# Ledger of designs, part 8: VHH binders against Late secretory pathway protein AVL9 homolog (AVL9)

Target 1, 145 residues: Late secretory pathway protein AVL9 homolog (AVL9), of Homo sapiens (Human) (q8nbf6r17to161)
Amino acid sequence: LHIVVVGFHHKKGCQVEFSYPPLIPGDGHDSHTLPEEWKYLPFLALPDGAHNYQEDTVFFHLPPRNGNGATVFGISCYRQIEAKALKVRQADITRETVQKSVCVLSKLPLYGLLQAKLQLITHAYFEEKDFSQISILKELYEHMN
Below, E stands for the ipSAE of ESMFold2; O stands for the ipSAE of OpenDDE; V2 stands for 0.75 times the mean of E and O plus 0.25 times the DockQ between their complexes.

## First folded at step 4 (VHH)

Design a4 (framework vhh_gefurulimab; at its last look DockQ between E and O 0.05; V2 from the best seeds 0.00; counts 0 for: pae E 14.4 > 2, placed apart)
Fold by ESMFold2, look of step 4:
Parts: structure tokens; sequence; C-alpha cells
Structure a4 (fold): chain B 145 residues (1-145), chain A 122 residues (1-122)
């Protein structure tokens, strides 16, 4: 369904920073707006206890969207990096560490096969040390479809 | 006391070029990221381009390859070189600044100019 990046915003807390395709049709890929059914997505993808770990993988479910009755499955790969290592410091980076997760939303529960690819892509995304470089995430979406 | 003042807007034919300027005062501009946004009549303000304090640049897909953002910290100025202009580029263009570089989110920028109108028409 979607590739989503969730991060901590210094003013707004956890929020969606990127989605491909956009979570709401007509919004940009950088929209923070969530469907009402998915208002808890940022909390599920980047829970409060995540800052205690360098990386983790979490699984979660979302309610179906309008027009379908199937549960939406989510898999999120969380990671931290020191802010000083970044080439570009985003406004939400007010701490010495940055916490983000890369999520895949799917109608199918393909957790095992998808988890390994998501972990690799998440590590590569962090190793670029520039979170504005989203091309690797778009490539993940295209290859998974 | 912070002030951002845009200039360089005007009427231009399709395929033409314009260079927008933004003069900053009342803060240490060289330590801030700066950005251009635009708003067409009846539409929401949208991201055009941003430049970090260190000189890294980001562009909206719709302008990439045609627009170039730059800054001159000695003059406290931000620039947008707009080439190959199209009718859809018609909008009021706004200069914005913040301590950090933002991608696509106008509500993240604390400082704004009043805008300069760019009209692309035959």
Amino acid sequence: as target 1 above (145 residues)
Amino acid sequence: EVQLVESGGGLVKPGGSLRLSCAASGFTFSSYAAAWFRQAPGKEREFVSAISSGGYTTYADSVKGRFTISRDNAKNSLYLQMNSLRAEDTAVYYCAADEYLFYGSPEEYDYWGQGTLVTVSS
C-alpha cells in the first residue's frame, strides 16, 4: 500500500515525514496528514520506548480504509543515528540522536520476506546520512510491487 | 524585528527567466536555512526550493532542473533563478527562513516575507 517514514518532530512529537504513495490522495509525499482510521500510525511505528534501542523491528495492524474490510498490516524498522553524523540537519533534530522508522503498509501479511528487505533498506537510508534522500525508499516501493 | 523582503517578481513570457531576491535582516541569516514557497490563486502554498546554512539544496520535483536556489551570506540574501518558466509557475513567491532545513512543510518555517508576484503569460 505505502512506504512511510515516521520520525520525532521537536514541535509536534512523532509524525509521518514521508509517504509514497501519499497517505491521502492529492497530498504531497511530504504531507503530515493522516487518514482518520490511521491517526495512531506514528505512535505504532515509533513507540516511546524506541529511544532505548539502536534498532528494532515492530509489527502492527491498522483498521481498513474506506471501501475495504481487510486489516492493514504494518512492519516498521526503527533505527537511531547521532545528529552530528548527518549531512543535513532537519528542524526536528534538536537532540544528539535522531530516531526514525521506515514502514511498509500492506494488505498481505508478508512479514518474513519483507522484514529482511526493509531492514537492509532502512540501514542504507540511515547510512546516506541525509534523510532528504528518499530515492532508495521509492525504489523499495517499486520493487515490492 | 526580523524582516524578509522579496523582490524581482514581474510579468514574463513562457520560456523566459526571472531572478528573485530576498533580503534578510534582524537575525543571523548565515546560521539559518532558507526556502522559497509559492501560492497560486485559489491554491495552497507549496514548497519550491530550500538551501541549508551549509549550502545543501532541495527542490520540488516540478521545478527541478529549471530553478536554482542560492544564497549570499555576506549580503544576507537568498536568490531563486527561474528558467524555462511556464504558465503553471504563476504565483506569489515567498521567502522563508528557519534554524533547520525543512522539506515541503510551510508551517515549519518561523520567518516569512510578504511575497512577490510572478506572472507567466503570453
Scores: ipSAE 0.000, ipTM 0.139, lowest interface PAE 14.4, mean pLDDT 73
Fold by OpenDDE, look of step 4:
Structure a4 (fold): chain B 145 residues (1-145), chain A 122 residues (1-122)
Amino acid sequence: as target 1 above (145 residues)
Amino acid sequence: EVQLVESGGGLVKPGGSLRLSCAASGFTFSSYAAAWFRQAPGKEREFVSAISSGGYTTYADSVKGRFTISRDNAKNSLYLQMNSLRAEDTAVYYCAADEYLFYGSPEEYDYWGQGTLVTVSS
């Protein structure tokens, strides 16, 4: 189980900005590094065209890691907010809007069970107007375990 | 033992520049977010700048365009390039590190240095 935040960078495209626990053992929680098997995770979580919608939820699955036969199921709720509305503006924010998604990765296909909760958490995360406030995401992880 | 040790502080004239360094030891610095705080005499400690493990940066409005935070993970070091210094920048500058935070309040950071004094005066 992982909680993942994917953001859109104006030059680099969609990237993992946060993962809890880290996707790569030994990496920081804000590492952009992905396992080779999950190299498309950012694109699946924050698909092209997402900017056309204020918010939405997408579902996807990822291949197993390290020869493990277990498929990983992903739920992503993405939103956007005006950059000027943020309490803390990051140096790399150059666009008028900030797009991010909150994702749950699980070995269980809990789509129906998690969708409403994830939407609520994602909304709360955005309402902080400070994406460095990740406590709610950690709490989400703890409650799901 | 976890340590953060600041250096580079000193006396500088208004409009001058100074580069602070913070040397980390005793933990995997590259996996941590890092930040600079400062505390002026008689004032509360305030946020200056932060950098994530992945290089994501943020700045207080009061230092935007003048200060630049950077890190060298190979050297386990954090830096603060301070340009166009003003009298109001006079403070003890602290480096801090945290495993999770991109940015946070002082009480949220796990590790702190002892600080280095920066005095901006004519």
Scores: ipSAE 0.000, ipTM 0.278, lowest interface PAE 11.0, mean pLDDT 89
ESMFold2 (binder alone), look of step 4: mean pLDDT 85; pTM 0.869

Design a5 (framework vhh_8h5u_2; at its last look DockQ between E and O 0.02; V2 from the best seeds 0.00; counts 0 for: pae E 14.9 > 2, unsure alone 54.5 < 65, placed apart)
Fold by OpenDDE, look of step 4:
Structure a5 (fold): chain B 145 residues (1-145), chain A 125 residues (1-125)
Amino acid sequence: as target 1 above (145 residues)
Amino acid sequence: EVQVVESGGGLVQPGGSLRLSCAASGFTFSYDSYAMGWYRQAPGNQHERVAIITSGGYTNYPDSVKGRFTISRDNAKNTGYLQMNSLKSEDTAVYYCAAEETLFYGSGEYDLDYWGQGTQVTVSS
């Protein structure tokens, strides 16, 4: 189980900005590094055309890791907010809008059970208007474990 | 020429309310590239943004005024407003309205600010 935040970078494109626990053992939660098996995770979480919608939810699956044969199921709720509305604006934000996704990765296909909760958490995360406030994401993980 | 004129300031007792107005000319608040903000400056302090509303309707407030201040705009009148409730002595300051224009060059973003001359708000018993 992982909570993942995917963001759109104006130069680098979609990338993982946060993972809890880290996707790569030993990495920090702010690492952008992905396992080879999950190299498409950012694009699945923030699909092309997502910017056309204020909010939506997408479902996907990822290949198993470590050769255990277990498919990983992903649910992603993405939103966007105008950069000027943020309390804290990062120096690398040069776009008018900031687009991010909150994802849950699980070995169980709990789409129906998680969708409403993930939407609520994603709304709350954006309502902080400070994406450095990640406590709510950690709490989400702890609640699900 | 872009002009911004604040009004509505004055003397009020703690717990009272004021409504500031910002009349703009030379531009339109309805433009996609414009946001409207309210700033305040107390003696000896720097400017502090107390509210902002974007063209998309998103608002932002610092914790110091959240729940007490409300920013809004009337595009038909080309006027912005700041409703201030439950005023405190620490809210005493000169309040400024600012039109913030965002210019885009490729992936780059540049902001221009147009400020009024301000209106004095004094909260005192």
Scores: ipSAE 0.022, ipTM 0.237, lowest interface PAE 7.0, mean pLDDT 88
Fold by ESMFold2, look of step 4:
Structure a5 (fold): chain B 145 residues (1-145), chain A 125 residues (1-125)
Amino acid sequence: as target 1 above (145 residues)
Amino acid sequence: EVQVVESGGGLVQPGGSLRLSCAASGFTFSYDSYAMGWYRQAPGNQHERVAIITSGGYTNYPDSVKGRFTISRDNAKNTGYLQMNSLKSEDTAVYYCAAEETLFYGSGEYDLDYWGQGTQVTVSS
């Protein structure tokens, strides 16, 4: 359904930083706006205590949009990277570490191969040391379809 | 297919000002989903980014133009702008606008998705 990046903002807390396709039709890829049914998505994807781990994988469920349809399945691959490793440090990075998760939302139960692929893509995304590089995330979405 | 078209280039005296415009069209998503950048290329040089504005409105400039150039965008008109003040002979180049999909955390080195044809800016006594 979607590829979503959730991050921790030092002022705003957990928020969606990127979605492809956008979670709200007509919104931008960088929209923080969530459907009401999915208002807790950032907290499910980037759980409390995540800063204690360099990486982790979390599974969760979301209700269907508009109250009809099957449960939406989520898999989130969390990673943490030291801010000094970034190619450029943006003004809103005031912490020693940056935490982000890359999430796949699907109407079907996720399988081990998809989980392994998400872990590899998330690792590659962080290895760019530049979170504005989103082509790998778009490729993941196209591959799933 | 996304297309961008630059305008507003020309000949100016040192210390003068120009405002470049970048009209954009053909977006699969809304214009405000894209970061907009301005780049320049002088003869014998590689492209240099001189400004970027993210979809969220954050801007970045290299030291060579910081304080003199200002990037802005009007999302209702699908148009970006580069205000260039206190122009120097070293600013002489072809200026390109570019659109890209980007996350909030940008870098100075990645491929942009869509480029214009360029507009010449010449700063000469």
Scores: ipSAE 0.000, ipTM 0.110, lowest interface PAE 14.9, mean pLDDT 68
ESMFold2 (binder alone), look of step 4: mean pLDDT 73; pTM 0.738

Design a6 (framework vhh_5j56_2; at its last look DockQ between E and O 0.01; V2 from the best seeds 0.00; counts 0 for: pae E 21.5 > 2, unsure alone 60.2 < 65, placed apart)
Fold by ESMFold2, look of step 4:
Structure a6 (fold): chain B 145 residues (1-145), chain A 128 residues (1-128)
Amino acid sequence: as target 1 above (145 residues)
Amino acid sequence: QVQLVESGGGLVQPGGSLRLSCVASGFTFSDYESYAIGWFRQAPGKEREGLSSISGSTGGSTSYSDSVKGRFTISRDNAKNTVYLQMNSLKPEDTAVYYCAAETVYSGGYTEYHYDYWGQGTQVTVSS
């Protein structure tokens, strides 16, 4: 269904920073707006305990968007990186570390191979050291579908 | 209410040493092993930076930022409910207000956003 990046904002808390396709049709890929059914997505993808780890993988479920169909399956790969390692700092990054998760939302149960692929893509996304570089995330979505 | 009180700041010559103390009240390390204490500092006109952290349990993990690793040592005394920051080989760039802070679950790091309780700070000045 979607590739989603959730970040931890120093004042706003967990929020969606990127979605492809956009979570709400017509929005930009950088929209923070969530469907009502998925208003808790940022907390599921990046729970409060995530700061205990340099990296982690979290599995979760969401209700179907229109109340129809099967449970939406989510897998999130969390990573933390020091802000000084970034090539480009976003203007609102004021912390020494940056915490983000890359999520896959799917209508099908997530398999181990998809988990392994997501972990590799998440690692590569962080290794770019520039979170505005979304091409690797779009490539993941296109190969998944 | 959790309270943190720093002490031990002052003036010191470059190359000197200073020990900061952070006395915690409102919890005890042995009763709340998931609580951790971190040290942070903020120089005038600069962002606050994390320096070190230590968990509340005996044998708990410590962490250090690269800027202070090898020079600063975090430790604790559970009997006194106190965390220390031993600062050696001090440099003029270590001049700042030093804060201790507590978090409800040890993160293994010094990410200030997760620290819920903060002291009011103690000034450390390293004069050239």
Scores: ipSAE 0.000, ipTM 0.080, lowest interface PAE 21.5, mean pLDDT 69
Fold by OpenDDE, look of step 4:
Structure a6 (fold): chain B 145 residues (1-145), chain A 128 residues (1-128)
Amino acid sequence: as target 1 above (145 residues)
Amino acid sequence: QVQLVESGGGLVQPGGSLRLSCVASGFTFSDYESYAIGWFRQAPGKEREGLSSISGSTGGSTSYSDSVKGRFTISRDNAKNTVYLQMNSLKPEDTAVYYCAAETVYSGGYTEYHYDYWGQGTQVTVSS
């Protein structure tokens, strides 16, 4: 089980900005590094055209880690907010809007069970208007685990 | 029930060294594969900042802030249920209350939001 935040970088495109626990053992929660098997995770979580919508939810699956194990199921809720509305603006924010998604990765297909909860959490995460406030994401993980 | 107790603080001259200890009770390191112990500090009039963390993984992943990298070293002794912060080449800017913190589920790094338990802190003063 992982909670993952994917953001859109104006130069690098979609990338993992946060993972809890880290996707790669030994890495920090702010690492952008992905397992080879999950190299498409950012694109699946924050798909092309997401900017056309205020918010939405997508469902996907990922291959097993290390080529062995069970399929991983992903739920992603993405939103956008005007950069000027943020209480804390990061230096790398150059666009008028900030797009991010909150994802849950699980070995169980909990799509229906998690969708409503994830939407609420994602909304609350954005309402902080400070994406450094990650306590709500940790609480989500603790509740699910 | 979990308690963290810091020790080893005090007055030291610039260029000196201190070794802080953080003893955990109600939380046994060897019983957990996923945890983190971190050191933080707060100087008067400044925000609390993360300095270093060590994970409970077999490899014992460590991290350091840029402000202390190369000067401070975090380590652990599972037998004593203690984490240490060796502080070398101390500067007046290092004067602060130093806190030990524990996270029961390791998430990487030393952001204070990840840590669930905190010690009372120990004063470190670097002055000539």
Scores: ipSAE 0.006, ipTM 0.263, lowest interface PAE 10.1, mean pLDDT 88
ESMFold2 (binder alone), look of step 4: mean pLDDT 77; pTM 0.793

## First folded at step 6 (VHH)

Design b1 (framework vhh_podentamig1; at its last look DockQ between E and O 0.01; V2 from the best seeds 0.00; counts 0 for: pae E 17.5 > 2, unsure alone 64.4 < 65, placed apart)
Fold by ESMFold2, look of step 6:
Structure b1 (fold): chain B 145 residues (1-145), chain A 123 residues (1-123)
Amino acid sequence: as target 1 above (145 residues)
Amino acid sequence: EVQLVESGGGLVQPGRSLTLSCAASGFTFSDYAYGWYRQAPGKQRELVAAIDSGYTLYADSVKGRFTISRDNAKNSIYLQMNSLRPEDTALYYCAADEWLFYGSTKVTSFDYWGQGTQVTVSS
């Protein structure tokens, strides 16, 4: 369905920072707007206890869009990094640490196979030290399609 | 070796119907998602329809006219094309992948492709 990045914002809390394709057709890839069915996605992808870990993987379900009755499966790979390690600091990063999750939303519950790929891609995304470098996230989407 | 073989193409008049078939071999049929793509001369390949575990999606240009289906007993995927138009003229490809990203309309890569079957709609 989507590759989604969820992060913690010091003023807004947990929010979607990136989606490919956009979660709402016609929105930009950086839209924070969520479908009503998925309003809890940021909390599922970046759970409250995540700040206690340098990395973690979380599995979750979302209700189907448009009421077609199929569960949407989510895999979220969380990481934390010190803000001073970033090559390009986003204007709204004001904390000493940055917490983000890279999520895959899928119709198929093939978590084992997808989990390994997501963990590698998430590690590479953080190793860029520049969260504006989204090409690796688009590559993950291309590999799935 | 994974193989996909399309059939059922031909020349038809506008407004008529045609059914394409795709025979799959060399893998466990039920483990894969399938799609039909088309490419007109000089154009980029575009998604027409996809199916995975009973879930289907369609390009906007074919919704209500085309239906994708599959028969696991025959290892075959079908595309029923109704109300054909001249703009449907293209080489139609069957494709397979073990992943389907639900809801995407810009899927341009599957791991496995057939050689295609020509559909020509003209008067």
Scores: ipSAE 0.000, ipTM 0.103, lowest interface PAE 17.5, mean pLDDT 68
Fold by OpenDDE, look of step 6:
Structure b1 (fold): chain B 145 residues (1-145), chain A 123 residues (1-123)
Amino acid sequence: as target 1 above (145 residues)
Amino acid sequence: EVQLVESGGGLVQPGRSLTLSCAASGFTFSDYAYGWYRQAPGKQRELVAAIDSGYTLYADSVKGRFTISRDNAKNSIYLQMNSLRPEDTALYYCAADEWLFYGSTKVTSFDYWGQGTQVTVSS
């Protein structure tokens, strides 16, 4: 089980900005590094055309990490907010809007059970207007785990 | 300050091997993807190889001959060049970027570049 935040970069597109626990053991929570098998995770979590919608939820799956494991199921709730509405604005924000998604990765397909909760958490995360405030994400993990 | 420093270039005969190294500093090494580019006289700069968290890609002209690798413990990237040809003669650059792909699309504009190391293949 992982909680993952994906953000849109003005030049590179979507990338992982936060993972809890880290996707790669030994890495920090803010690492952008992805397992080779999950290199498309950011794209699946924040798909093309996401900017056309205020919010939405998508479902996807990833291959097993070790090649012989079970499929990993992903739920992503993405939103956008005006950059000027943020209390804390990072230097790399060049667009008028900031797009991010909050994802849950699980070995169990708990889509129906998690969707509503994830949407609430994502809304709360955005309402902080400070994406460095990740306590609510950690709480989500602790509740699910 | 971000730095990429290439080394290992030189003059070699055709068919020989050479290993280039790139030492990175000034940023979190593990958060980046890396690539090797080369530019021959009178030609445009071209991608040779790239690596992102173990995923690798190569130009068609070097597939089967060149191997890109990384060592996170040494903050270094390598390019093993085997079966070198005269057409491999170029200035080789190390490059770094946070992301190699967006979906199925390659990221071809890297954030950071080294100064280059000269590779000359001649009999």
Scores: ipSAE 0.005, ipTM 0.216, lowest interface PAE 11.0, mean pLDDT 88
ESMFold2 (binder alone), look of step 6: mean pLDDT 79; pTM 0.794

Design b2 (framework vhh_podentamig1; at its last look DockQ between E and O 0.19; V2 from the best seeds 0.00; counts 0 for: pae E 15.8 > 2, placed apart)
Fold by OpenDDE, look of step 6:
Parts: C-alpha cells; sequence; structure tokens
Structure b2 (fold): chain B 145 residues (1-145), chain A 122 residues (1-122)
C-alpha cells in the first residue's frame, strides 16, 4: 500500500512528488524516482485531458514490482487550483494552474470502498493551499492500515 | 529571447495548397512538442495539428488534408495544407510546449507565435 502524490511539472511533466511509504526502499518520501515497472504511473494518475475538469477520479492498474506478484490497483483523484490561490507558491510553478493527484496503490481492488474517502482527502489536501502540508496524506495511510 | 515566427500565410482559392512555416528560437528546439492552432473570426481558437517525436495529431476537420512536420536542423515546423476550403480561413498560430500532448490545455502552453493569416476565397 502506498499513498502517492503526482504533480505536473512545467519542464518534466507528470511526476511523483510524494510517496508514503517511499516507492523505492531507502529513498525519501519526496523522491521522484520510479521503479521501472511503474514508469507510467504519473501519466496514469494525472491523465491527458485532466485540465478540462476541476476534479475527477481515475482507476488504473500497474504490473507487479517483482514480475511474479499480483497486479497493483490504483485510484487517483486529481484536481487543479489557480497558482495565485496558493498560500505558498514554489519557485518552480510557472503555470497558471497547479494540477495534482492523490493516489492510493493497493494489491487489492478496493475501488468502491476508497473512492469517496480519497476524494474527501484530496479536497482537504487542496484546501490547505499549501502542498507541503502532507499530514493528511499520512493520516490516510495510517487509516488504511 | 524566445520567439516563434509564423510565415507562409496568404490569400488562396478553394482547392489550392499552402504551406505554413514556424521558425523557433531562444530555446532548445528538440525538447519541445509543437502545434498549429487557428482562430476564425467570431470563433474560438482550435487545435489544427500537433507533432512530437514522430507522433502527430490532427483535428477531424483537417485529417487527410493537412500534414504537420518538423525539421530539427532548421528549428522549424511546417503545416502543409491541401484542398483548402473557405472554412479554413483563420489566423494560424504556432505553439510550443514540452508536454503539449498531455492534456494541459492551450491556455497554458509555453510559447505562442503572433500568427499568420490564411484566407481561402473564390
Amino acid sequence: as target 1 above (145 residues)
Amino acid sequence: EVQLVESGGGLVQPGRSLTLSCAASGFTFSDYAYGWYRQAPGKQRELVAAISEGYTLYADSVKGRFTISRDNAKNSIYLQMNSLRPEDTALYYCAADEWLFYGRGEYDLDYWGQGTQVTVSS
């Protein structure tokens, strides 16, 4: 189980900005590095056309990390906010809007059980207007375990 | 200074062909994807064609008639327009964005040209 935040970077595109626990053992929570098997995770979590919607939820799956394991199921709730509405604006924000998604990765297909909760958490995360406030994401993880 | 400069527009009769060019400067050309957009009087700006590394996208209204291409050596992109129609009349814009194909919206693209006018009339 992982909680993952995916954001759109002006130069690097969609990328993982936060993972809890880290996707790669030994990495920090803010690492952008992805397992080779999950190289498409950012694009699945924050898909093409996302800018057309204030918010939405998408469902996807990822291959096993070790090749012999079970499929990993992903739920992503993405939103956008005007950059000027943020209380804390990072220097690398060059776009007029900031797009991010909060994702849950699980070995169990708990889509129906998690969707509503994930939406609420994503809303709360955005309402902080400070994406450095990740406590709510950690709480989500703890609640799920 | 970053610049996108369109050229090749003009007045043509229906059924004729026209080639638009866009010359880019001030940034690393090969790192970007490019698109042609157009805006007709009283209408919203719309995507016409886009190109990345060998991948192309076309609006339904121009499929089979228009071809987008790029030349990295000349830092340029082109739009070959065949079988032109009066409804193709518009101001055509060149745009550049590293992630043009990832659904970020035209309003948030990195760079735009000033446009070149294409008029199709008998």
Scores: ipSAE 0.014, ipTM 0.287, lowest interface PAE 7.7, mean pLDDT 89
Fold by ESMFold2, look of step 6:
Parts: sequence; C-alpha cells; structure tokens
Structure b2 (fold): chain B 145 residues (1-145), chain A 122 residues (1-122)
Amino acid sequence: as target 1 above (145 residues)
Amino acid sequence: EVQLVESGGGLVQPGRSLTLSCAASGFTFSDYAYGWYRQAPGKQRELVAAISEGYTLYADSVKGRFTISRDNAKNSIYLQMNSLRPEDTALYYCAADEWLFYGRGEYDLDYWGQGTQVTVSS
C-alpha cells in the first residue's frame, strides 16, 4: 500500500517524514499527517529503545483503512547514522545521531524476501547521506507493487 | 550548570488532583525533550509522560488522568495529575534528554531532578 519513512524529530518526536503514495490522498509525499486508524504508525515503526541499535527490523499490524476489514501488514527497517556524516543537513537536525526507518505497508504478508530487499534498500537510502534522495524508495514501491 | 528542580508534591486523598512543576536552568530549553518519571518503593523507575514541541506521550496507566505541559517562557514543565489513586504514590522525577522519546524505558538520560514525593492515601 505504501512506502513510508519515519524519523525522530528532536522536538516533535517520532513522525512520518515521507510516504509514497501519500498516506492521505491529496497530500504531498512529505506530509506528516496520519490517518486516524494509523495514529500509532510512527511508534510501531520506530520502537522504544531504537537508539540502542544501529539496525533492526520490526514487524507490525495496522487496522484496515476505511473499513475494508483486512489487516494491514507492516515491515520496518530501522537504521541510524551520525548527523555529521550527512551531505545535506536539514535545519531541524540538531542531534548527534539521526534515526529513521523505512517501512512497507501491504495488504499481503510479504515477509522473508521483502525483508531482505527492504534492508538493502534502507542501507542504500542511508548511504546517499541525503534523505531528500527518494528515488530508491520509489523504485522499491514500483518493483513490489 | 544544568539543574532541574521539582516541586508541588504532597499528601493527597484518592480521587484528588495535584500539579507538579519542574524548573529547568543552565541549558537551552528548546534543545531537549522532557519527561516525568516515577519510582514507587521497591519498583523500577518508570516513564509517566514526555513532551517536546507539539508532541506528548503518556504511560497507559495514567492516560486520560495526567496531562504534561510546558511553558517555554518560564523554562518549566508541568504534570497535572487528576483522579489520583494509591498506586500513583511514588517519588516523581523531572528529566531532560535529547533522546528521551527513544530511551524512555532507560535511566541513562542526560539530566535528572532530585524528585518530589507524591503520596495518595486514605
């Protein structure tokens, strides 16, 4: 259903930073707005204690949107890097390390091979050292959906 | 020199309300997230509520009863505690950390206050 990037904002906490397609129809891909059914998505994607690990993979479920009855399956790949390693620093990055997760939301439980692909894409996304470079994420979505 | 100073604790009857205050000094207030933690006798310290600009988080045990807030002009954080129960009896700490939302179950945060006692008893 979506590719989502969740990050930790030093003042606002965990929030969605990118979605493709947008989580709210008509919003931009950089919207922080969440559907009511998915208000806990940032916390599921970036769990407590994440700063203790350089990488982790998390599986979670979300309720269906708009009453379709099917559980939404989520897989999230978390990473962190030092802020000083970034090629492009956004004005709101004032912390020593930056933590983000790349999530896939799907109607189907596509674990296993999806996990391995997501880990590789997440690694490549962080290796750009410029989080505005989203083409890799869009390619993942188009390849898998 | 960084300091966090709690106040407002006391003895109250079940069902009553209490407001805790935490005054922060010696650092740039907006650079940190803030939390209230509590420790009951014989228990581990636990997160009660946390706040940053525009974002709040509550422990399930206090959700709907407690409200955290901040006043940037006074460099202060507050905890409004309503419908107090005997199980809310604890030493309440104010804490500050850049990573508070990620480490809310951990006790290696940057700064801690000395604590203020809240006792809820018939």
Scores: ipSAE 0.000, ipTM 0.127, lowest interface PAE 15.8, mean pLDDT 71
ESMFold2 (binder alone), look of step 6: mean pLDDT 80; pTM 0.811

Design b3 (framework vhh_gefurulimab; at its last look DockQ between E and O 0.02; V2 from the best seeds 0.00; counts 0 for: pae E 15.7 > 2, placed apart)
Fold by ESMFold2, look of step 6:
Structure b3 (fold): chain B 145 residues (1-145), chain A 122 residues (1-122)
Amino acid sequence: as target 1 above (145 residues)
Amino acid sequence: EVQLVESGGGLVKPGGSLRLSCAASGFTFSDYAAAWFRQAPGKEREFVSAIDSGGYTLYADSVKGRFTISRDNAKNSLYLQMNSLRAEDTAVYYCAADEWLFYGSPEEYDYWGQGTLVTVSS
């Protein structure tokens, strides 16, 4: 359905920073706006206990977007990186560490091969040291479809 | 019929300023990230600056503090205010657009203008 980046904002807390396709039709891909059915997505993807780990994988479910009855399956790969290691520092990065997760939302049950691919893509995304480099995330979406 | 049309290029002395404009048509510009790239003779196309649909901006280190990117979604226009110009800023400047905000590689941008020449010389 979507690939989503959730991050921690210094004022707003956890929020969606990127979605492909956009979570709300007509919104920009960098919209923070969530469907009401998915208002807890940022907290599911980047849970409160995540700060205790440098890397983790989380599975979760969301209710269907349009009420069609199909459960939405989510998998997120969480990582943490020192802010000073970034090649590009976005204006809203004020913390010593940056916490982000890369999420896949799907109508189909997720399985181990997808988890391994997501972990590899998330690792590569963080190794760029530049979170504006989204081409690898687009490639992941295309691979799943 | 998607078009991006740059204007505002020209000859300027070092330390001078120029304002580039890019007029977008044939797509919903307000839904897109937009960027400026430049290409000096014999060099690869180089990222200059980008702005997302919500107004968040990125700059290459070489232009930070001297260049200001902006957009006017009501006019479907992208701007680059270039101050304190240097000889090394001499290049053809390209307007680009994509659904996604991207700092780096030009191959990630779907739409391109034809370029406007900026020459910084005494």
Scores: ipSAE 0.000, ipTM 0.127, lowest interface PAE 15.7, mean pLDDT 73
Fold by OpenDDE, look of step 6:
Structure b3 (fold): chain B 145 residues (1-145), chain A 122 residues (1-122)
Amino acid sequence: as target 1 above (145 residues)
Amino acid sequence: EVQLVESGGGLVKPGGSLRLSCAASGFTFSDYAAAWFRQAPGKEREFVSAIDSGGYTLYADSVKGRFTISRDNAKNSLYLQMNSLRAEDTAVYYCAADEWLFYGSPEEYDYWGQGTLVTVSS
């Protein structure tokens, strides 16, 4: 199980900004590196056209890692906020609106169980108006059940 | 071949302490998340504690403040320090490993040990 934050970068497009635990063993939580099998994860989590909606939830599948045969199930709740509404505006924020998604990746298809909780956590995450505040995401991980 | 072998179980009085060990072989343990589960007679296997490759730890509410999970990457081993043991802690304790850390999801762990029995009794 992983909590993943996907954001839109003005130069790089959609990318993983945070993963807990790291998607690749040995990497940091802030690594943008993806396994080859999951190269489309950012685009699945934060689809093109997401800017047209204040928020939504999407579901997707990823191929198994390391050929273990187990499909990975993804739930992504994405939102956007005006850049001016942020308490802390990072230097790389060049757009009027900041778009991010919070995702849960699991080997089990726990969609019904996780959707409501993920939406609440995503709302709370955005309400911090400081995306460096990741404690709420760790709490999600610890209390996923 | 991947193997996990638990040890350290035994009989202990309530309020006592035990330290469980899990020795991994056949893979680089440091690259994996690891967890302890336990199963009491007639009950379902339940999550006890987990630690990821980065050292982040999780605990079940029932053991929080009493148990401590740790790992020694040089020894390719996982540990569970159990303090203030209670009768309800009696169970077979299993070591599990997976590429990911999974909270409360035993079905997602790929590798398991054979277990070690912990009996807490006066």
Scores: ipSAE 0.011, ipTM 0.278, lowest interface PAE 7.4, mean pLDDT 89
ESMFold2 (binder alone), look of step 6: mean pLDDT 87; pTM 0.880

